# VHH binders against q9xw16, part 134

Target 1, 132 residues: q9xw16
Amino acid sequence: MSGWNAYIDTMTAAAPSIKRCAIVGAADGSVWARTEADNVFKASEEELKTFVALFNDVTQVPAKGADIEGVHYVVPRTEESLIFGKKENTGFFAVKTKSAVLIAVYEGPNEVAAQVRKAVESMQTYLNNAGY
Below, E stands for the ipSAE of ESMFold2; O stands for the ipSAE of OpenDDE; V2 stands for 0.75 times the mean of E and O plus 0.25 times the DockQ between their complexes.

## First folded at step 9 (VHH)

Design z28 (framework vhh_7pa5_2; at its last look DockQ between E and O 0.97; V2 from the best seeds 0.85)
Fold by ESMFold2, look of step 10:
Structure z28 (fold): chain B 132 residues (1-132), chain A 119 residues (1-119)
Amino acid sequence: as target 1 above (132 residues)
Amino acid sequence: QVQLVESGGGMVQPGGSLRLSCAASGFTFDDYYMYWVRRAPGKGPEWVSTISSSGSRTYYADSVKGRFTISRDNAKNTLYLQMNSLKPEDTALYYCAAEEHDTGWPDYWGQGTQVTVSS
């Protein structure tokens, strides 16, 4: 699991509006890396297992939305390998790679949120190309 | 200069139907995901439905699925919401909205059209 924390640092540096983020296993939601200390990503293993299973069929997510860190987000649409949601002035982006799900929670207007999307998708592409 | 103008609201009895329209201008309508969002008096916004730019994908909140149908006519720059089997709980101001920043939430909003479902 050594070295996965560098990817957390890369994403948070690329999009400073990310408040918390994590890399979790796509099969079981196990935490490979996450933001720590004052920015701890606080989702439980049980919550993450439920969350990553949403990627089995992203088209079913908008009907009921999604929960992360005990917060309920509306999910008005999804894309292949992308689930993103909104709660007031906060939101999340989650993307699936071959083996992992990258989750970023942010605060800010839609222009700021667009930077978060680019950062997370850049890492998605990198990990997919590396076989993860 | 982006403009979204809703119409078609009104008063109906429970079980009735209404069709909302939204005329769009000031942007390339064919490039945008479009939304219906509603707001009951004294409550926050509630997402209702989303449609992709081509119309090939549609999404519905669980509370309206099977009763409401979102559609669009890109030649006329118009978004629609067909509302069937209306319930008193559907009473709200219905907003047309458009997404610009690819973030899964709208950036542009219309003024809304009122739907009231009551006996």
Scores: ipSAE 0.713, ipTM 0.876, lowest interface PAE 0.9, mean pLDDT 92
Fold by OpenDDE, look of step 10:
Structure z28 (fold): chain B 132 residues (1-132), chain A 119 residues (1-119)
Amino acid sequence: as target 1 above (132 residues)
Amino acid sequence: QVQLVESGGGMVQPGGSLRLSCAASGFTFDDYYMYWVRRAPGKGPEWVSTISSSGSRTYYADSVKGRFTISRDNAKNTLYLQMNSLKPEDTALYYCAAEEHDTGWPDYWGQGTQVTVSS
């Protein structure tokens, strides 16, 4: 529908273990694009607003964890502009660009999670260079 | 191959202290984020603490923050967990773990050391 859907397709193609993903506004959590159909990204507006606000101080996230789509994830550490969480055989990577937050929820072991991180960070770099 | 061997566990009364150690071998210890993770009876694994390769960054679960301190001696290839003000709910098997894939979760685990807090 929008040009942002192409970036969703690029990330999901780059990392098959991604189950759902979204691109949202960094300021307010508004959804710009997301996976649809059988893999609908289901986070609510309120949840996304709260989630993107975590990037205001990522150092505080590990103590409390993070919630996505009603699921609570442990966050054992953070990096600048990167929040990543774990729950059993699932997890997420969320990266912040100049104006957006990219969220990818995946299923699988850390070996495949590494591919998810690369996909999301690659998109992060691309969007930053594009001014987004 | 990667080896992680925990020690220092035992039984203590509430309010007591323990210091866990983890001897690491078979990999470049000072390149890795290291973790403590615990498993209580009937519960899943619970992340406890993380420390960066240099030791400059540390992270704690809310349940242990202010009571536990993670540290490392890279010259000795050893990870530590100082546990103070122990509570019965801290009873668990404590694992030393190492992160390989830079995914924010450990990939290698020790066999664990038992910590029991009971009056």
Scores: ipSAE 0.895, ipTM 0.948, lowest interface PAE 0.5, mean pLDDT 96
Fold by ESMFold2-Fast, scan of step 9:
Structure z28 (fold): chain B 132 residues (1-132), chain A 119 residues (1-119)
Amino acid sequence: as target 1 above (132 residues)
Amino acid sequence: QVQLVESGGGMVQPGGSLRLSCAASGFTFDDYYMYWVRRAPGKGPEWVSTISSSGSRTYYADSVKGRFTISRDNAKNTLYLQMNSLKPEDTALYYCAAEEHDTGWPDYWGQGTQVTVSS
């Protein structure tokens, strides 16, 4: 991974409650960057390929939920270019840009989740403006 | 002070129907996503359904899709859940809830209304 790790660092600095995150290709789920070592993002390439395909119709996601890192999350609603889910005190936000999907897994209450959403959406805006 | 008060629960036989209501006060009801979440004995909370602030979008858990209908009347500050074709597995305390922080999960909860499906 080259250069894309800086965006991971930016997101985690903006919202320290992010436990693991990744930036993946929107077309195939290929990993561009992810957290490593003690906070490694563990999703397989096959799981990510399945996950990014959910953005083809986000309205179908709430009925079945979504799987990330082998963990099943309930997804009570979606928005255009946004899939987000919850499991107990853990959750995720995933946003789609033109060519990427950003995924952040966090722990904490809804107030903490709100900070994670802001960080992920700020990066989404930045990448869209940069042509990604 | 946000208040959510559920009603309409009760005992019903399998295949029966119930309509739950939730009276909301203390906030601008028509600005909030609203939820129905249930808790069965000995289990954690299970999401049932979500409705957008205008009522234009609705979402359902696969387990209730086609049997339950969420709706709202913003003029009356009331949320509804129409439950048809009830099953024993639907036995739970049903909570209405409101989303404040835009995180896809509610922040304010009612006290719940008991639904028991048995023969």
Scores: ipSAE 0.816, ipTM 0.906, lowest interface PAE 0.7, mean pLDDT 92
ESMFold2 (binder alone), look of step 10: mean pLDDT 87; pTM 0.878

Design z29 (framework vhh_6fv0_2)
Fold by ESMFold2-Fast, scan of step 9:
Structure z29 (fold): chain B 132 residues (1-132), chain A 119 residues (1-119)
Amino acid sequence: as target 1 above (132 residues)
Amino acid sequence: QVQLQESGGGLVQPGGSLRLSCAASGFTFDDYYMYWVRQAPEKGLEWVSTISSSGSWTYYKDSVKGRFTVSRDNAKNTLYLQMNSLKPEDAAQYYCAAEEHDTGWPDYRGQGTQVTVSS
């Protein structure tokens, strides 16, 4: 019932279109929890360190896009603590909390993307209120 | 019913300029992020530029930075794309676009306006 893996399970239950996700440290991209086995989140330590640094200035992200699991995503816009992008039928939402970054990779049309965004932002609010 | 109508495309030589316009109706234009996307004859749909609802924030694909400028006139429900220093690789059908589901990807688009760059 405790541990960071429980939050992974909560997000994937709330939005079944999430294919892979992770919770990583905001300062260094260290993995706290991730999906495993057939749905393993496969980002390297170097990639995650680079990715979380994007939150230092999200306004620079749209020009270059973002890389997750070796996949390059187009990012047409960002919000204060939110980076989100698309590549064909695949997309992601990444949100920053006080000490963590939540990353969810999904597949499906824009209406399922909206459900994924809601699940990720709900968890962001919960963790911020818990002091994380 | 969201309606977007593009105009201003045409044939220019490399280094030339064009100004595209998009007339919007059927929604509260000043509440929406607006986008320009393009599709070249043998390529997929490509994001080009974004402008926030107020016009305060603009974003560009790296390859068009410094050459293209997006702007909007909320009083006229019109979106613009000023294209300078056009290159052959900019030749495409250009579409004005808006989001349906607040997911950061534009999925409503108009009929488009053709931009041809040749010499």
Scores: ipSAE 0.730, ipTM 0.870, lowest interface PAE 0.8, mean pLDDT 90

Design z3 (framework vhh_6fv0_2; at its last look DockQ between E and O 0.89; V2 from the best seeds 0.00; counts 0 for: pae E 2.5 > 2)
Fold by OpenDDE, look of step 10:
Structure z3 (fold): chain B 132 residues (1-132), chain A 119 residues (1-119)
Amino acid sequence: as target 1 above (132 residues)
Amino acid sequence: QVQLQESGGGLVQPGGSLRLSCAASGFTFDDYYMYWVRQAPEKGLEWVSTISSSGSRTYYKDSVKGRFTVSRDNAKNTLYLQMNSLKPEDAAQYYCAAEEHDLGWPDYRGQGTQVTVSS
């Protein structure tokens, strides 16, 4: 699982506005890798289990929003493998791969959010091609 | 230059209905996700509804689901919000907004139209 930390580093390097991020199992929300130290990803196992289950029907997510690390985000729309939310000057991008969910929490205006989406979706593509 | 002009607001009694319109110009309307957002007194801007470029996908805040209907006429460059069964908590300045950057959040909005719900 230590190899997954490299992917965390890749995403955070690609998008400096990412404050915290994690790679978790799509089936159960188990943490495979996450940012640590000063930027520790703080979501609990129970919260992550609930979060990854949102991908079972993304069309229902906008009505209720999504919670990450105890923070509630508005989700004005979703895509098939993408949940993205907003709260003030913060937000998150979460993408689903074959076996994982990548979550990136960022801080900043929309201009920096674009880099976050690109970083997360690039990793999504890479992992999908690798069979994950 | 992106231009959005809301209309249709007014004063209604609880349980009443309003239909908001938004005239869009200065951009390719049918390429954009469009939004309704609102701001009530002493509250922040809140999302109300989203509609995809073609209109095939619509999303609603839970509190307005079943009461509000978003639609669009791309031939007329117009966005609509049908509001039924209005409640006092729906009173707000309503804004039409467009999403340019594909980030799941609106970027431009108009001057808004006032909706008041009172007996």
Scores: ipSAE 0.879, ipTM 0.940, lowest interface PAE 0.5, mean pLDDT 95
Fold by ESMFold2-Fast, scan of step 9:
Structure z3 (fold): chain B 132 residues (1-132), chain A 119 residues (1-119)
Amino acid sequence: as target 1 above (132 residues)
Amino acid sequence: QVQLQESGGGLVQPGGSLRLSCAASGFTFDDYYMYWVRQAPEKGLEWVSTISSSGSRTYYKDSVKGRFTVSRDNAKNTLYLQMNSLKPEDAAQYYCAAEEHDLGWPDYRGQGTQVTVSS
């Protein structure tokens, strides 16, 4: 799955403050690619299946929040194809394309979060334009 | 410079109601998502409610849904939180907050107004 690994590399190069990230199937949460080694993305198959189903109606997400890698994040608002949340100094951005969901977990201040959001949304645009 | 000033807190009995207000100045209020967050003594900040810039979308923490209503009057640069059926666990310092940097969390917060619920 060399093609999908290249997209992980592109995102982490654009935003080095991404702690862990993954590209998963929108239908079932199956992992297409993820960060490895000392920053391996650890979400279970069951958790990812539950997470991608949140995109079926993002307006219901803020009431309950979202769980990624066993961590519960507060999600104060969502956008049509974006779920993003915080827990103390950590946060995540997750965007949906036609076929995929991109998830990036980060740590750091607002400037770091802004760069991570930009990297994730740039990749979302690229994949949508590529038919994914 | 963003300025936010809360008012309307007080002491109520369980089951009572309070209406909080937040007067905003120093920014284009109707361009910003606004929030209510709270902090109980010795605890961290807890998100309570969100309202979009136009007021067309609102979100609530599950435990306050159906009891709290957020609203705004953009002509008056004022944010409101109507709190009904108050419970002891709702006792906290309540802050209104504004999101400038579009990161899904508020970057500015007022000084707060205290809500106490007798147990």
Scores: ipSAE 0.775, ipTM 0.890, lowest interface PAE 0.7, mean pLDDT 90
Fold by ESMFold2, look of step 10:
Structure z3 (fold): chain B 132 residues (1-132), chain A 119 residues (1-119)
Amino acid sequence: as target 1 above (132 residues)
Amino acid sequence: QVQLQESGGGLVQPGGSLRLSCAASGFTFDDYYMYWVRQAPEKGLEWVSTISSSGSRTYYKDSVKGRFTVSRDNAKNTLYLQMNSLKPEDAAQYYCAAEEHDLGWPDYRGQGTQVTVSS
């Protein structure tokens, strides 16, 4: 979906620390858009289906953490439409919209995480307001 | 500035109990998510538990769930960790930690208190 690729570009431009990101269907984890080429977002359909299902009850996620791109992350807390995880000097933010889950994987210290979260949540708000 | 002081560590036998406390000052305590993390010798920091600013939501790593209880008293600016059924693998330096600015991970921690579990 070439139109969805523009949203990938918007998020990565807003937060340069994002190394990979994707927009996937909230119901099934199908990939609507993702970073490609040298920074391909490499999660499998099976992994993404499991991942988006975590949003069915985010309160259960911290007990075992979350996996994306074959990497296991500690999830020390969640919010209603937001899951975030940490693994050493890397992390992710994932938010749910009406129809999609936005996933951004970043690298860097905690100081850059705020920019990544802001980029992802701004897009979440935009897509929700547009009915997605 | 944020100041966190842990206490209540000690030596216990397997199956024993300890109650850790964390006195907080220098910030509006009831606005912060609070955390317990631990570090065993030659290991990295390990997340143990999280409690929301009001205390209404608690989160536990699976290996401590059912044995540890996190709580807070916002009137006293104090965080607690009740540790029951302690195992040798729970032995570590325990730190309380605070999260500011919605970073998704704690960005302040205290000096820690030592928990030792041995027969």
Scores: ipSAE 0.396, ipTM 0.724, lowest interface PAE 2.5, mean pLDDT 88
ESMFold2 (binder alone), look of step 10: mean pLDDT 82; pTM 0.824

Design z30 (framework vhh_6fv0_2)
Fold by ESMFold2-Fast, scan of step 9:
Structure z30 (fold): chain B 132 residues (1-132), chain A 119 residues (1-119)
Amino acid sequence: as target 1 above (132 residues)
Amino acid sequence: QVQLQESGGGLVQPGGSLRLSCAASGFTFSDYYMYWVRQAPEKGLEWVSTISYSGSRTYYKDSVKGRFTVSRDNAKNTLYLQMNSLKPEDAAQYYCAAEEHDTGWPDYRGQGTQVTVSS
């Protein structure tokens, strides 16, 4: 059993355009699982702590954007428990569950991004239903 | 087909005001998040503002917050951007844009309206 890595594998299988992803603790940004090797998710512990704190008030995020893996993303809007952003041909979706934050970084046009959003939201629903 | 036509651009002095309009057709306007984006000469496309379906939620780039106001009139299929206290750094081609795929970025934009800020 690979524990939390099994959910990373499920999400990347559902949306192959996900380049890197992680599951982190909602309270502190501690890494529970992330992609590794050639697809290593490179965010620092301090960056992740700062990032998960954005979910305390997602309506404030668009004015300043968000930083993931040292890359600044424009965040033109947010939804409840969803922060998503763009940087040219790359983007991310981050969703909050009861105890976790899922972050997926992808590359591709808006049609590809739509598929990534569906995969991330599907996993969010699954983890919430599982009590996480 | 989605059609967006901007108007209202022009030349103003620093501290001046302009009101941009965007006439939308070919889609159900009230079902789309709408955006204003801009591009200055030799720079990339920059997000400026977002407005929700009914106009109940608006978002702004930090540097325009308090100076720009986005609004919409769904009965007229029209999007607006009121620009006050214009600065030289606001000079750009301004585009209205529509989001279809719920990705947080617009899929369609018009041909734009030019805003110049100089004495």
Scores: ipSAE 0.803, ipTM 0.901, lowest interface PAE 0.7, mean pLDDT 91

Design z4 (framework vhh_6fv0_2; at its last look DockQ between E and O 0.81; V2 from the best seeds 0.00; counts 0 for: pae E 2.2 > 2)
Fold by OpenDDE, look of step 16:
Structure z4 (fold): chain B 132 residues (1-132), chain A 119 residues (1-119)
Amino acid sequence: as target 1 above (132 residues)
Amino acid sequence: QVQLQESGGGLVQPGGSLRLSCAASGFTFDDYYMYWVRQAPEKGLEWVSTISSSGSRTYYKDSVKGRFTVSRDNAKNTLYLQMNSLKPEDAAQYYCAAEEHDMGWPDYRGQGTQVTVSS
């Protein structure tokens, strides 16, 4: 798990608006790494299991939205291997790699979301190239 | 200057139909995901539907699936929402909106058009 913390640090450094972040197993939602301390990622195991399963059919996600850390987000659209949602001045980006799901929860106006997406997608690309 | 102008709202009975239109100008319409959102009295802004730039992808709030159809005519810079089998809970001010920067949420919206559903 400690090895994956470096990727959490990379994403949070690249996008300061990220409040909480996690890397979880794509198959079962098991937590590989997450922000901790004052910015602890608080999603339950059951919630994460449900969340990663959304990637089985991303086209169905907009109809129902997505829940992270007990918060319900509207998901107006999805892309392949990308689920992102919005709630007021908060949102999340979640990307799927070969074996993982990266989740970043952010706070701020829409302008900051671009940086968050970039950070998460950059990590997605890196991990995919690395075989993860 | 981005401009969106909604039209087509009105008063209908439950089970009735309306077709909303949104005239867009001031931006490259065919590059943008477009949205329909609505706001009922004393409620927040609610997402209704999304359509991709080409129109090849459409998304709907669960409560309107099967009843509402979003479409667009990029040659006319126009967005549409066909609303069938309207329910009282569909009553709201309806806005078209454009998504900027691919953030999965609309940024610009027009003045809206009022939809009232009442027997």
Scores: ipSAE 0.853, ipTM 0.926, lowest interface PAE 0.5, mean pLDDT 94
Fold by ESMFold2-Fast, scan of step 9:
Structure z4 (fold): chain B 132 residues (1-132), chain A 119 residues (1-119)
Amino acid sequence: as target 1 above (132 residues)
Amino acid sequence: QVQLQESGGGLVQPGGSLRLSCAASGFTFDDYYMYWVRQAPEKGLEWVSTISSSGSRTYYKDSVKGRFTVSRDNAKNTLYLQMNSLKPEDAAQYYCAAEEHDMGWPDYRGQGTQVTVSS
């Protein structure tokens, strides 16, 4: 892979409703790449460490929800390697690969959420196939 | 055209039980995750429970865990919520709901059935 920011750019180009996103290490939540400047992904290292640990048992997540960038999201269900949630007109999709977790925060109606999910899952498949 | 019709609400004392039902039509019920959501007077919509298309996976809001049980009968296109040990904070209009595009949030809901918990 030639720089992780290229994958951030690919996801945001595929789904313009993504407002902020990051690629973080699955083991510790360390940031590999994130949106920057006016679209900076603002989650702390402590929050990200807590968040990636949710993938150890996604079935426990709906009871309590998930926190990203200090925002609490309701998570009505999870799938293997997928945590996603809503807070009013804002939502997120997070997917786990072999080595990484991709997190995308979006804004907009439900129709654009489906587009964001496709973009994130396409990148998940690509990175898994690339050995990440 | 998705249609959802809830029933089974009523007035119950704290500690009491109610069983809610939801009759679904207009879509392939057994392909959909189904949800229960509620709205208390003067409050926002709140997610309560989720059940997978086959019924093999269920999820609950922490405050209802151990008290509520969601189930479904795909042959009858019916969703259920068994509510035990009801608390005043559970008083709300209850809606069954379905999502359209795997968006992570239910968006189709019926007219609802009212649950009142009072002494």
Scores: ipSAE 0.673, ipTM 0.845, lowest interface PAE 1.2, mean pLDDT 89
Fold by ESMFold2, look of step 16:
Structure z4 (fold): chain B 132 residues (1-132), chain A 119 residues (1-119)
Amino acid sequence: as target 1 above (132 residues)
Amino acid sequence: QVQLQESGGGLVQPGGSLRLSCAASGFTFDDYYMYWVRQAPEKGLEWVSTISSSGSRTYYKDSVKGRFTVSRDNAKNTLYLQMNSLKPEDAAQYYCAAEEHDMGWPDYRGQGTQVTVSS
């Protein structure tokens, strides 16, 4: 939704290394908001449905990794509501809220990854407190 | 400064076993996630296994799951990889690695130890 775009802007402002991100429904991967224009988040509904289902058991994800935007990422470990992946100098962080999954794709050295995670987790907390 | 020193590699027949060690110094070992990665000739660096700082959580690439076991001894600042049922595709230079930043690919890597699997 157009109102959800403000949350996209908040995350990208908090962590400039985020190049693309999206908020999608946890049940079906439907896109509630995403980066657009020059930084369009290009993942199909089928890909997003598969991706959000990984949160049904995050401990199984590292064995095979994860795909976002047609890119395969190594997932070297997970946490209960967090999946993150790496491919060379790029990566993603994804967190689950009550009803949504937040996905941020970033570029940069590992030293900026903590800032990206912080931005995504702050929004996770905000949405959970708002009932989402 | 971070130093990592791998050992225990060698030549083994298919189906054999090796135990790799990684001696760590220059950082607080107990605070770091530790990793095993490997590189075969003409291939990129490949993640193999991860172990949490306390050792309570372990993760494996699908192709080694059930055959390899990662462990650590925080009192000795040492990381281990027990490799059983070795296959020709496991032949590679094996590196231990440390994650300085909580959510990234490991930043530090040792010189590695060679594992060769041949008849």
Scores: ipSAE 0.445, ipTM 0.751, lowest interface PAE 2.2, mean pLDDT 89
ESMFold2 (binder alone), look of step 16: mean pLDDT 82; pTM 0.819

Design z5 (framework vhh_6fv0_2)
Fold by ESMFold2-Fast, scan of step 9:
Structure z5 (fold): chain B 132 residues (1-132), chain A 119 residues (1-119)
Amino acid sequence: as target 1 above (132 residues)
Amino acid sequence: QVQLQESGGGLVQPGGSLRLSCAASGFTFDDYYMYWVRQAPEKGLEWVSTISSSGSRTYYKDSVKGRFTVSRDNAKNTLYLQMNSLKPEDAAQYYCAAEEHDFGWPDYRGQGTQVTVSS
């Protein structure tokens, strides 16, 4: 969706360590926008449907972890409307709004993760305030 | 400077119990999520358990759920891991870990305490 592509650009500009990201529907995991070309976010429709369902009870996520783009991430804890995980030098942050889930996959040391989290949470706040 | 010191490891038979302790200093312990992670010989680091700053939330790796219990005493700046029904697969160096950047992954670890499970 062309209306949502600008938000992908905004997030990646705010946190250059984001390697791939997407905005998907909270109810079904349908892709509204994602990074493309050499940085295409590769999660399948079935994987995204499974992933967004994790937000129905985030407290259950740490026991089993989470899968994004066929990669299994360890999730040592969750916050309200926030799931984040790690696998070696790769990590992700995912946040839920009223209608959407924002997913950002990054690469790099722990020091860059804070910037990625801020970019994702800023967009979450913006979309919630806009009614999404 | 964050300092973490583990103790309580040892040799135990399968089905036995051990209680690990971690003494923390150099940071405001009450403000931090704390973690237990382990490393078995020839394997990578594995997350085991998490406890919130107040102790009200705890999380466990699926394979230890129901057998391990994490707890903390904020007045003593001490983290604990009660390990029951120990299995050979639990044998590892156990590390206490603390998270500074508030993104769900520990930044600091202690030197660890060795847990051996054998007959």
Scores: ipSAE 0.659, ipTM 0.838, lowest interface PAE 1.2, mean pLDDT 88

Design z6 (framework vhh_6fv0_2)
Fold by ESMFold2-Fast, scan of step 9:
Structure z6 (fold): chain B 132 residues (1-132), chain A 119 residues (1-119)
Amino acid sequence: as target 1 above (132 residues)
Amino acid sequence: QVQLQESGGGLVQPGGSLRLSCAASGFTFDDYYMYWVRQAPEKGLEWVSTISSSGSRTYYKDSVKGRFTVSRDNAKNTLYLQMNSLKPEDAAQYYCAAEEHDYGWPDYRGQGTQVTVSS
């Protein structure tokens, strides 16, 4: 067991445009691991609890958007187990597994977003296959 | 080459209605998510609505929900936005936009059609 911080390192290595990320509990938004120090993922406990609850009905998310780290993101569409949003050159991808939600915040043009999405979805597949 | 051409804008009084159209060409229209985005004077681009490739799924910005309806006719390669109960805050240049590369944000847009709502 390498601990959950190793999965943070794996995602950021796969997509260098990820600026901050976290792995949180799907039921309660409790932080399992997050980027720290100068790249600290700084969402509050209350914000994360609110955010993970969005996965209970992703179809309601586009109307209101989503808040991460006190930043309001426009969410133009969702997919089952996937919420993503944009604010100018900043964006995020969040995916739900059986037990976890992975959140990656990135900066860069649209072409960069595809790489971040791939990294997050690859980790989602890995964790689902591992029973998480 | 993706080509998008909007029409149907104009001047309307508060409470009025307009129907915008977007003629699409140069791509397989029925494979793409389509979007309406708008830009008011001295404001940034604002997302308004999304419609799935089949038209089965639609999404709306909260402030237009219940007043605007997005639809598409894949046989005619045309996207529509029916705008009812127009408010002064809806005045903007309206653009249709297409998402090809699954970035989660549209990467192509047309030249737009102007919607003005008289005070």
Scores: ipSAE 0.674, ipTM 0.845, lowest interface PAE 1.1, mean pLDDT 89

